VH-VL binders against Riboflavin kinase. Designs and how they scored, part 22

Target 1, 134 residues: Riboflavin kinase, of Devosia riboflavina (a0a087m355)
Amino acid sequence: MGIRLSGCVIHGDKRGRKLGFPTANLSIAPGVELPPDGVYSCIVWLPGQTTHHGATASVGNNPTFDDVKERRVEIYIHDFDGTLYGHELNICLLTRLRDMRRFSGLDDLTGQTERDVAQSRAMLAHHALTGLLP
Key: E = the ipSAE of ESMFold2; O = the ipSAE of OpenDDE; V2 = 0.75 times the mean of E and O plus 0.25 times the DockQ between their complexes.

## First folded at step 10 (VH-VL; framework fv_roconkibart)

Design kh01 (from kd01 with light chain S33Y; at its last look DockQ between E and O 0.50; V2 from the best seeds 0.56)
Fold by OpenDDE, look of step 10:
Structure kh01 (fold): chain C 134 residues (1-134), chain A 120 residues (1-120), chain B 112 residues (1-112)
Amino acid sequence: as target 1 above (134 residues)
Amino acid sequence: QVQLVQSGAEVKKPGASVKVSCKASGYTFTDYYMNWMRQAPGQGLEWMGWINPDSGGTTYADKFQGRVTFTLDTSISTAYMELSRLRSDDTAVYYCARDYGDYEGYFDYWGQGTLVTVSS
Amino acid sequence: DVVMTQSPLSLPVTLGQPASISCRSSQSLLHRYGKTYLHWYLQKPGQSPQLLIYLGSNRASGVPDRFSGSGSGTDFTLKISRVEAEDVGVYYCMQALQWPYTFGQGTKLEIK
């Protein structure tokens, strides 16, 4: 089914925050196996909550930027505007939407992000209807 | 008061490397991307790339890929630009500039520039 | 890469007279959210560039109101209503919508 991950929210690139897609970077423990690089639909459990939220996650390095050497997990929590730094989050990666790609500019980045989020929402809705959500 | 202070002029031989520093003050260093540009004598401006001081993430113009390296020393609010395998056409004034906001792409503060001369 | 084309490249102006600089981009600089990623800089003789106009029409802090930016899509204009001696220098437009950022050739404003 899905791949469960847990990590503490740390500061990151925050590439989408000015475009309305603020992301949270998760510090994943060493030795934890990550799925293939790409963008995923996912669900997230906020601290102290039993209900999950929909999210869009990216796994791996961003080809557009020469960032970190280690693979990272970033999540955009849909319809959420809070701050989570220092909190431990549990997530479940559900469907891989696409490979990581290089962007040509701000509009390209924005457009793809919008498509990713829309597709993530659609996949989450599908999982809900089919009872595939954890 | 926001200030960007760059290192002094450099004279290098072809094939050598140069490392220019840019020390920031008057603001939170990690809150703003740092961009690098250069300007050959009597010529226009050329964008080289940026670095995110918060994450260390970099983006280089394709022209400089594999030859330029941006680094940081956040403890002293300093960004570095290293250009290797220098050629005569690398002779230019190199600028660091603060980018207002994430990917906004307008530079509200500039360093004073560093002249790098490459000659045999 | 987005090509930025400025005109004229040389602009002799009489003190007190208006000036106009054109900047054209090879593709639209309008972001889907409505912002136009075209910026203007002035580099005075012997100095570093300084921001004049950002996002098409916004004056940077400390920039006199005699400077104005306008335009949309691919055609942009920087205007100076009354040129002063301190306005001498090279003006650059720059696009920041596509990577890499690219500059115009520069327009050298001089006093006649």
Scores: ipSAE 0.629, ipTM 0.868, lowest interface PAE 0.7, mean pLDDT 93
Fold by ESMFold2, look of step 10:
Structure kh01 (fold): chain C 134 residues (1-134), chain A 120 residues (1-120), chain B 112 residues (1-112)
Amino acid sequence: as target 1 above (134 residues)
Amino acid sequence: QVQLVQSGAEVKKPGASVKVSCKASGYTFTDYYMNWMRQAPGQGLEWMGWINPDSGGTTYADKFQGRVTFTLDTSISTAYMELSRLRSDDTAVYYCARDYGDYEGYFDYWGQGTLVTVSS
Amino acid sequence: DVVMTQSPLSLPVTLGQPASISCRSSQSLLHRYGKTYLHWYLQKPGQSPQLLIYLGSNRASGVPDRFSGSGSGTDFTLKISRVEAEDVGVYYCMQALQWPYTFGQGTKLEIK
């Protein structure tokens, strides 16, 4: 089982594709209990689909908005190049890969992201996830 | 046409706080990181940090950590920079700038600058 | 922090002549995916900075072709092939590979 969440993609960063790991930002309703901050291996269901994609998610606290109750989850969907702005995604967070951390710069961020995605893919290959529904 | 319009000049006493606004127009506010820089009189430029208006995530330069806070009001496409516990060496022109490239420092549009003077 | 060092700090130039500004970083600005995170800005008197060159050598929109950027690793150069009166101001290099972003001290270009 895992931790099931849903949210609306408030903006896919169109220029984030320049970094090779475009993410979808999900707006999570106030009052929904999020798991501990961290980077997770997860699966995601695209709108209208019952089959899932592998993904890597970052769960973090975003206290810098005037709406302090709005929490966000950033998701990189493996092997996906479509647009999802304004659509609702259903996700299941499976394994916590690491704590959130600060980065010293773009090389550090990029290298850690590569490792996170590799670990997420490896975790998903070990799970019997066939047939799971949103 | 892209425009960043900042709030007017401020005069503050040491120990006070200042909040500078930066109102964006002519583009989708949440598509681009907003950065803050400052320039002391007769000196060079210094980066203070950025805020991602999509996620709310921030990065602050270490020397400002604990004294600066970036916030947003997305309903009016406005970013804010608040600097607390002001001292005389905080006297500077403060700029907001849009980063076209996300983490890339590609500041393609700048605000007009806000002079903050800290004097007793 | 990455230290950016510009030379010269003051650059008087005759109209119509070439000018060259050097920028050196304390560490390589080459990202693992092949981009060089070095930018050049011009601040004309009384104005906000404006982007001239991004990612080492790309001219920003509206920048005349007499401006060019070059260099690799830790050593970078901004060249102006023919200086015009409108080129007066302070030129800054900036690295954007590491956080915090850091600027050079600036090079003040003046017409002799």
Scores: ipSAE 0.584, ipTM 0.829, lowest interface PAE 1.3, mean pLDDT 87
ESMFold2 (binder alone), look of step 10: mean pLDDT 92; pTM 0.949
ESMFold2, look of step 11: ipSAE 0.532; ipTM 0.811
ESMFold2 (binder alone), look of step 11: mean pLDDT 93; pTM 0.950
OpenDDE, look of step 11: ipSAE 0.620; ipTM 0.866
ESMFold2, look of step 12: ipSAE 0.558; ipTM 0.815
ESMFold2 (binder alone), look of step 12: mean pLDDT 93; pTM 0.949
OpenDDE, look of step 12: ipSAE 0.591; ipTM 0.860

Design kh02 (from ke05 with light chain S33Y; at its last look DockQ between E and O 0.44; V2 from the best seeds 0.54)
Fold by OpenDDE, look of step 10:
Structure kh02 (fold): chain C 134 residues (1-134), chain A 120 residues (1-120), chain B 112 residues (1-112)
Amino acid sequence: as target 1 above (134 residues)
Amino acid sequence: QVQLVQSGAEVKKPGASVKVSCKASGYTFTDYYMNWMRQAPGQGLEWMGWINPDSGGTTYADKFQGRVTFTLDTSISTAYMELSRLRSDDTAVYYCARDYGDWEGYFDYWGQGTLVTVSS
Amino acid sequence: DVVMTQSPLSLPVTLGQPASISCRSSQSLLHRYGKTYLHWYLQKPGQSPQLLIYLGSNRASGVPDRFSGSGSGTDFTLKISRVEAEDVGVYYCMQALQWPYTFGQGTKLEIK
């Protein structure tokens, strides 16, 4: 189970960085089929590492900020504060958590992001226990 | 020194469009969101929305959705606000303002304002 | 939308005397991380607005210490300890926690 994707980390909107959720935008090759828009629990392999890290990924456009022409993959790597620009990342989208949504403000955005990350962590833990992690 | 310099006053007919420019200098243009406000004569301030010069992302107040468009020319550190289907009640001074930091939400530098007059 | 209500709307003040402006929001402006997204601006006659106080109580660069912001939740106050001639203008509070950003009606400070 899971959808494998690979992409080079590029500069993005950096919208969550000041709220404690810095994200990496992945440049996905043309023609690669993406899953439905939404937020996903995710695992990521950092460059040069064989062990995976937990992450929270978003797929699609951002209804709130209207700055995405094409569907994109954006990931928040849990418990990681490094810089990955220019690096190729392999990820695996595991569980779809929710649809993309509009936010009413900073508190709404922050709160939902926290919930997403918490839920992602819980799902990852569940996958680990059930042997569903690659 | 941070400066925001806006284009000159405009006079438009109802139904027309207006495009106001805001040229930034003295800082890295892509590091700060640009907000747009307007102020009708003798009235208060009204927020129209913002644009992220780094990504081009925009957020518009619902009141202006479908009628306002924020754009950029990053090569010259310039933001643009275009308002279409103008009405008389669009007569106002339009301001661009730099939003300090991401999600801080306060405007530390303002343009000098651009008067847009809509009259038949 | 968050409604911002200022009082008074007109504020005649004698030079050297203190001034106080109230701003009330229809919703709490306290972010869950502890920041209060209430800002104050001054628009002097014939000029663009300028930042006075940000995040409730922080003075912007170059703003004299006679200006102070206070309050929490939904009730905020801008105070001027000793009004000077250069303080004439319209003061606005603004909330930036919810989108859209919304301003108070403005308080016009004049010298008696």
Scores: ipSAE 0.594, ipTM 0.864, lowest interface PAE 0.7, mean pLDDT 93
Fold by ESMFold2, look of step 10:
Structure kh02 (fold): chain C 134 residues (1-134), chain A 120 residues (1-120), chain B 112 residues (1-112)
Amino acid sequence: as target 1 above (134 residues)
Amino acid sequence: QVQLVQSGAEVKKPGASVKVSCKASGYTFTDYYMNWMRQAPGQGLEWMGWINPDSGGTTYADKFQGRVTFTLDTSISTAYMELSRLRSDDTAVYYCARDYGDWEGYFDYWGQGTLVTVSS
Amino acid sequence: DVVMTQSPLSLPVTLGQPASISCRSSQSLLHRYGKTYLHWYLQKPGQSPQLLIYLGSNRASGVPDRFSGSGSGTDFTLKISRVEAEDVGVYYCMQALQWPYTFGQGTKLEIK
C-alpha cells in the first residue's frame, strides 16, 4: 500500500505554522527514488510509535550542487502541533491528490492548502489502515 | 545589525546580461525570503520576485518570467539576481530586500541599490 | 495584477500640520484568515525605501507614533499627525496578498 519513505526532519516550517498548517520538512537520502512531484494524502509514524497519524505531503525537487538532487518532502501532520527537528520520520504516500501548481497569491495558496487537507482527511477516513507498521 | 550590501553600479549594452549580488549579514540568511525590486529613474517601485534561501524556491513576476533568475551562495550569505536580454527600459536601480514575515511582503531591510544603465 | 492607486501624488504640507495619504486597491486585500496585506514605505531623497506600516496598521520598529495606518478592504489611509522636516520623501503603499506584489505610484510629501 502506497510508497514508503523515510527522512530526517531538517526544519519545522515557521511559515506553515503562521498559516495554520505547521509542517515538517524532510531530507530524503540521495539515490532514493521519489514519486512524481505533487500533493499526496499520506500517513506518518512519529519516532518510536507504531500507530500512525494522517498527513498531507508535498513532494518536490530542491536545487542541489552537481547532478545529485536532494529531494524533500514537506509534510503537514494532521492534528499535531510540535517539532521533530533532527528525528527520522517514516511515511507512506497513499494517493496523489494533484500536481504542484503556481498560485496567484497568498489567499489562493491557503485556500488550496485547505482543500488539499480536507481531501486528504476524507481519503484517510474511508480506508481501514489499522495495524499498519512503519 | 542587519545589513544588505549590493554590488556596484553597472553599464550594459542592449542584449547583454547583468548579475547583481546582495550580501546579507547580522541574521541567519536562510530564515527569511529575499525579494528583488527595481525603480526606473524618477519612477516608482516594481517587484520582480523572491527566492526562499532555505529551499532555493523562486517566484518571478510574470513580466520578468524567462528573463530573470535568482540564485544563492549560502556559504557567503549572498543572493544574486541575473537579468538577461537587457533593453534600454531595464535601466533602473535594483534593490534586494528581506521579507521579515516571509509570504507577507514585509520588507524590513533593503540593500542600498544597484544602478544598472542599459545604453547603446 | 492588483492596481494600487494613491492620492494625492504631490502633497505640500506646512511643518507641524497633519498629512493624510490615500491608497486604493483594485481588489480586497483581506486574507481569509483576517490579515490585511497592505504595507506603507517611505523613500527619503537619495535613500532606499524604509518600512513604515505593515499589515494595514502595525507600526514598524523605530517608526514614530505620529505615523498611523488605517482602512480595510480596498481603501487605506496613512496619516502623519504632525509633519516634521525628516518626513520629506515619497510614500508608497504596497499590496502583498496577490502575486506579483504591486506598489502605488507614490505620493511626494514636501514641506510648504
Scores: ipSAE 0.550, ipTM 0.820, lowest interface PAE 1.6, mean pLDDT 86
ESMFold2 (binder alone), look of step 10: mean pLDDT 93; pTM 0.950

Design kh03 (from kf03 with light chain S33Y; at its last look DockQ between E and O 0.39; V2 from the best seeds 0.53)
Fold by ESMFold2, look of step 10:
Structure kh03 (fold): chain C 134 residues (1-134), chain A 119 residues (1-119), chain B 112 residues (1-112)
Amino acid sequence: as target 1 above (134 residues)
Amino acid sequence: QVQLVQSGAEVKKPGASVKVSCKASGYTFTDYYMNWMRQAPGQGLEWMGWINPDSGGTTYADKFQGRVTFTLDTSISTAYMELSRLRSDDTAVYYCARDYDYEGYFDYWGQGTLVTVSS
Amino acid sequence: DVVMTQSPLSLPVTLGQPASISCRSSQSLLHRYGKTYLHWYLQKPGQSPQLLIYLGSNRASGVPDRFSGSGSGTDFTLKISRVEAEDVGVYYCMQALQWPYTFGQGTKLEIK
C-alpha cells in the first residue's frame, strides 16, 4: 500500500511557519528511487509511535554544485507543531495529487497549499487507514 | 552582526557572462532566502529573483529567465548570481539581500557590485 | 506584473516641515490572511537601500518614530512628521504579494 520511505529530518522548518504550513525536509539514503515529482497525500509515523498522522508531501529537486540535482521530500504533518529536527520519520506516500507548478505570488501559493492539504485530508478520510503500523 | 559582502566591480564585453558573489556572516545562512536586485545608472530598483538555501528552489523574474542562474555554497555561506549573454543594458549595480521568508522585506543588503558591459 | 506608482518623483522640503509620499499599486496588496505586502526603503546618497517600513505600517529596527506608513489595498502613504537633514535620499515603495516583486520609481527627497 503506497510507497514507503524513511529518512532523517535535516532542517528545522521555521521558514514555512509564516505560510501556516511548517514543513520538514527528509534526508533519503543515496540510491533510493523516489516517486515522480509532485505533491502527495501521505501518512507519517513519528519516532516510537504506532499511530500515524496525516500529511501532505512534495517530492522535488534540489540543485547542488555543478548543477547536479539532489531530489528531496518535504512534509507538512497535519495538526502537528512539534520539533522533528534530527529525528527519523517513516512515511507512506499514498496518492499523487498534482504536478509541481509555478506560482504567481504569495496568495497563489497559499491558496494552492490550502487546496492540497484539504485534498490530502479528504483522501485520507476516505481510505479508513485506522490501525496501520510503521 | 549581520553582513553581506559582495565581490568587486566587473567590466565585461557583450555576449560574456558575469558571476557575482555575496558572502554572508553573522546569521544562519540557510534560514534566509537570498534575493538579487539590480539598479541601472540613474534608474530604480529591479528584482531579479531569489534562491531558497534549504530546498535549492529558485524563482527568477520572467525578464531574466533563461539568462540568470542563482547558486549557493553553504560551506562558505556564499550566494552567487550568474548573468549570461550580457548586453549593454545589463550595466547596473547588482545587490544581494536576505529575506527571512518570501515576504520580501529585505533587512540587510550587500554593498552592491557594479557590472559594466561595454564593447 | 503589479505596477507601483509613486508621487511625487521629486520632493524638495524645508527642514523641520512634514513630507508625504504616495504609492499606488495596480492591484490590491492584501493577502488572504490579512497582511498587506507593501514595504518602504530609503536609499541615501552613495549607499545601499535600507528598510524603513514593512507590511504597510511597521517600522523597521532603528527607524525613528517620525516615519510612519499607512494605507491598505492599493493606496499607501509614507509620512515624515519633521524632515531632518539625514532623511535626504530616494524613497522606494515595493510590493511583495506577487512575483516578480516590483518597486515604485522612487521619490527623491532633498532639502531646499
Scores: ipSAE 0.540, ipTM 0.815, lowest interface PAE 1.5, mean pLDDT 86
Fold by OpenDDE, look of step 10:
Structure kh03 (fold): chain C 134 residues (1-134), chain A 119 residues (1-119), chain B 112 residues (1-112)
Amino acid sequence: as target 1 above (134 residues)
Amino acid sequence: QVQLVQSGAEVKKPGASVKVSCKASGYTFTDYYMNWMRQAPGQGLEWMGWINPDSGGTTYADKFQGRVTFTLDTSISTAYMELSRLRSDDTAVYYCARDYDYEGYFDYWGQGTLVTVSS
Amino acid sequence: DVVMTQSPLSLPVTLGQPASISCRSSQSLLHRYGKTYLHWYLQKPGQSPQLLIYLGSNRASGVPDRFSGSGSGTDFTLKISRVEAEDVGVYYCMQALQWPYTFGQGTKLEIK
């Protein structure tokens, strides 16, 4: 199952990168319905590839930094260190992990991000075992 | 050479608003967060918040939430701090400062802008 | 909010003598990845603050090696091996691990 989205990778904030979680911001076309705000486990297809990669995605605004006035999709691709700016990515949001939240500081942000990624990986592994992956 | 040049001193009445500018030069404006601090006469430093010049995102200290607004004019590499509903205890020197690489230390500061609030 | 406590608040020093300033935080400033988000600033008379030490022990560009920062967790120290006339001013510690950023009260260094 899951929610399929596509968008061009655009520049975003650099906070995740500083903490070791570089993210890709997807420019989603106007009119595309997004799921509820939150953090999701997801899979992503890199340009020119037929195999998918695991990822952790956030949908919505960033309540901590108020960087996003419009809802945005931001993805951290697991075990990937390339740059994708200008490329069109296809993703599939699978499991909603949590609501968006405010953070009290860098350690809080880092800790939650680590938990999100770990949980995302676990969910992806579960989906793989149960044949729920596209 | 990195420089932050702020607007001149302001004198305001209670209840009024003040808008201080901070023009950056010598670096890519959008690559660094801009922070705002203030210092009341003879007192210490107080952090007000930051703005991300790349996204326009802001974070305000709770003390100033709803009363302060950070804005940008990226075309001229300028950040603005507007403080409304001014009170006498808002009298202070206001500083903009560049946040180096999101590490939360300020390697370059503006020269400061004195805002005096008096009836 | 993280409370930053400096001591002493006033520091008279004889030229050429060493100086030491303490900064204590109400919470640990150690990030889980090993960085300590404690910074030191110097504000000379009539000037804007200037970065002195960042991330606990790193000297900012142009800062003489007579300045050093040390400490961990909640206790930090700024040391000046031999105070010079140009070192007069107010020193501030600041934490940047938690939001909001918070400063110490400042330590005013003066020459005796």
Scores: ipSAE 0.615, ipTM 0.868, lowest interface PAE 0.7, mean pLDDT 93
ESMFold2 (binder alone), look of step 10: mean pLDDT 93; pTM 0.953

Design kh04 (from kg06 with light chain Y33W; at its last look DockQ between E and O 0.52; V2 from the best seeds 0.53)
Fold by OpenDDE, look of step 10:
Structure kh04 (fold): chain C 134 residues (1-134), chain A 119 residues (1-119), chain B 112 residues (1-112)
Amino acid sequence: as target 1 above (134 residues)
Amino acid sequence: QVQLVQSGAEVKKPGASVKVSCKASGYTFTDYYMNWMRQAPGQGLEWMGWINPDSGGTTYADKFQGRVTFTLDTSISTAYMELSRLRSDDTAVYYCAREGDYEGYFDYWGQGTLVTVSS
Amino acid sequence: DVVMTQSPLSLPVTLGQPASISCRSSQSLLHRWGKTYLHWYLQKPGQSPQLLIYLGSNRASGVPDRFSGSGSGTDFTLKISRVEAEDVGVYYCMQALQWPYTFGQGTKLEIK
């Protein structure tokens, strides 16, 4: 069963954009319980849309870039290249894929991101087939 | 015109801390990572780490982890580097430099700040 | 850490003659998507470093075309087709594929 979250898209790390994986940072309201730190497969509803998109989400701190001390939620929306700053997004975190980790460089980061996205896509496909998607 | 202007030379005792400022102008401060390097007298360049002015995120070289702190004042487009527990081998010219297009190259540099650590 | 090795460390050159500096990395600097994260800087006497070449072979803005960068994998070369007086200084290669970023030792170019 997935964990539903909602948050406004705020500015985040721009390196992902250069690596072809632009992410959206979600400002989650204080007091909202987040799942354990890690990378998740997830689905996202874009503003005004009833159909969901597949996504890869990270929960927690970024050990590599140490962006903030506060836990955050970042999502990479698959097959989407639009700008969502200031918009409220609803997401559903589904399967936890891995722990958060430090990276040794760009190639390491890129490689892991590719693996995460591929695994996320596979999990989403599995959920779709088994009727586990919300 | 892009410019990075650093604070003046510092003289410190061992064990003290130093805070160097780097004021950026001529571009959107939050659009580019700021990196810090140092150069001991007559020696080569050493990378210390970076800060993301948009998010405040930092990455430090392991050598300086726990001893260096990068901070920002975005209202005045200024980045700061604080190095604590200074030693004599920390004597160096410290540089801030803008990272171009997130590709790990530094297209603009500050003029450098000499930090001298001596008893 | 990635070790960057430059050669030579001292490079005396006659004005108008070409110059060549080698930079070797302890591991490949080729990203899986095709970019090579090797950059070159020049630090003129009494000045801050300045970018010359980025991503292996791209000249930075304002850099004369007499400067060129080449190489791949672990072996890179900076060439100056005809050295001018203003080219005096210390040249550094730097890798930016792995963290931490690491510099070569520097090559001091002087006029004979």
Scores: ipSAE 0.549, ipTM 0.860, lowest interface PAE 0.8, mean pLDDT 93
Fold by ESMFold2, look of step 10:
Structure kh04 (fold): chain C 134 residues (1-134), chain A 119 residues (1-119), chain B 112 residues (1-112)
Amino acid sequence: as target 1 above (134 residues)
Amino acid sequence: QVQLVQSGAEVKKPGASVKVSCKASGYTFTDYYMNWMRQAPGQGLEWMGWINPDSGGTTYADKFQGRVTFTLDTSISTAYMELSRLRSDDTAVYYCAREGDYEGYFDYWGQGTLVTVSS
Amino acid sequence: DVVMTQSPLSLPVTLGQPASISCRSSQSLLHRWGKTYLHWYLQKPGQSPQLLIYLGSNRASGVPDRFSGSGSGTDFTLKISRVEAEDVGVYYCMQALQWPYTFGQGTKLEIK
């Protein structure tokens, strides 16, 4: 099982792209309950596709620009390097891997990101997710 | 050409606040972190923190946490640093600098703003 | 915090001769993906610092070929193959692997 979400892609953090973990940021509709903040293993359906991709997501809130708080889910889609700006993605958050935390430096940040992605891939490889649809 | 132009020198009394501006030109303001450093007279350089102009996210060195605030006005490509509860040992030249490629090097620096704190 | 230690702190050099400045960090500056987060700056008298070398060995735009950076791990060297009058100033190393970013104490280069 898991929690299903959909949202429109907003451009992600440019540092993540530079570091080789390009993220798609999703704006989630108001009124949708998000799970606790944290890092999750998840799966994603790209626009027009019924087969899923593995992904690693972080869940948190973003500040707004005078109008309304935007909810954001940042998703690194495994083995995908395309652009999805302006398109709607469907996701299923599966397993919460850890709490959000502060980092002591760049090596700490990248090391944790690598571990998160490896753990996400391992979890996805051990689950029977065949045939799951958006 | 990339330029960072800072506001002019300031003289302050202990206990006051100062706000230094840094106007950027010649590049896409939101593509590069803005960092702040200071240099006391005859001393070396000290990093104070950064602001991400894209997200507004800030990181402050622990020494300055609670006394310093970084803000932005993206409509005029300007970053601000405000330091409160000034003491005489805050007398320094304050610099803004652009961070290249998110790699922690500062490829362009402002001209510096001398802040003098004396009674 | 990562401590950056420069030597020498004062460096009188004869015009046209080579110069070498050492920088040592209290922790490795090698990122797990192979980049070295050590940068060098020159602050000429009365000026803002200017970037000389980034990521260990890359010369910044407009920096003459006579400047080179080397080293790995915790030990780094800035070399000037032939010192010119315009090289006078204070040289700083800086690490950017850990937060906060930290600078060495500076090496003042003077023509003797």
Scores: ipSAE 0.524, ipTM 0.807, lowest interface PAE 1.5, mean pLDDT 87
ESMFold2 (binder alone), look of step 10: mean pLDDT 94; pTM 0.960

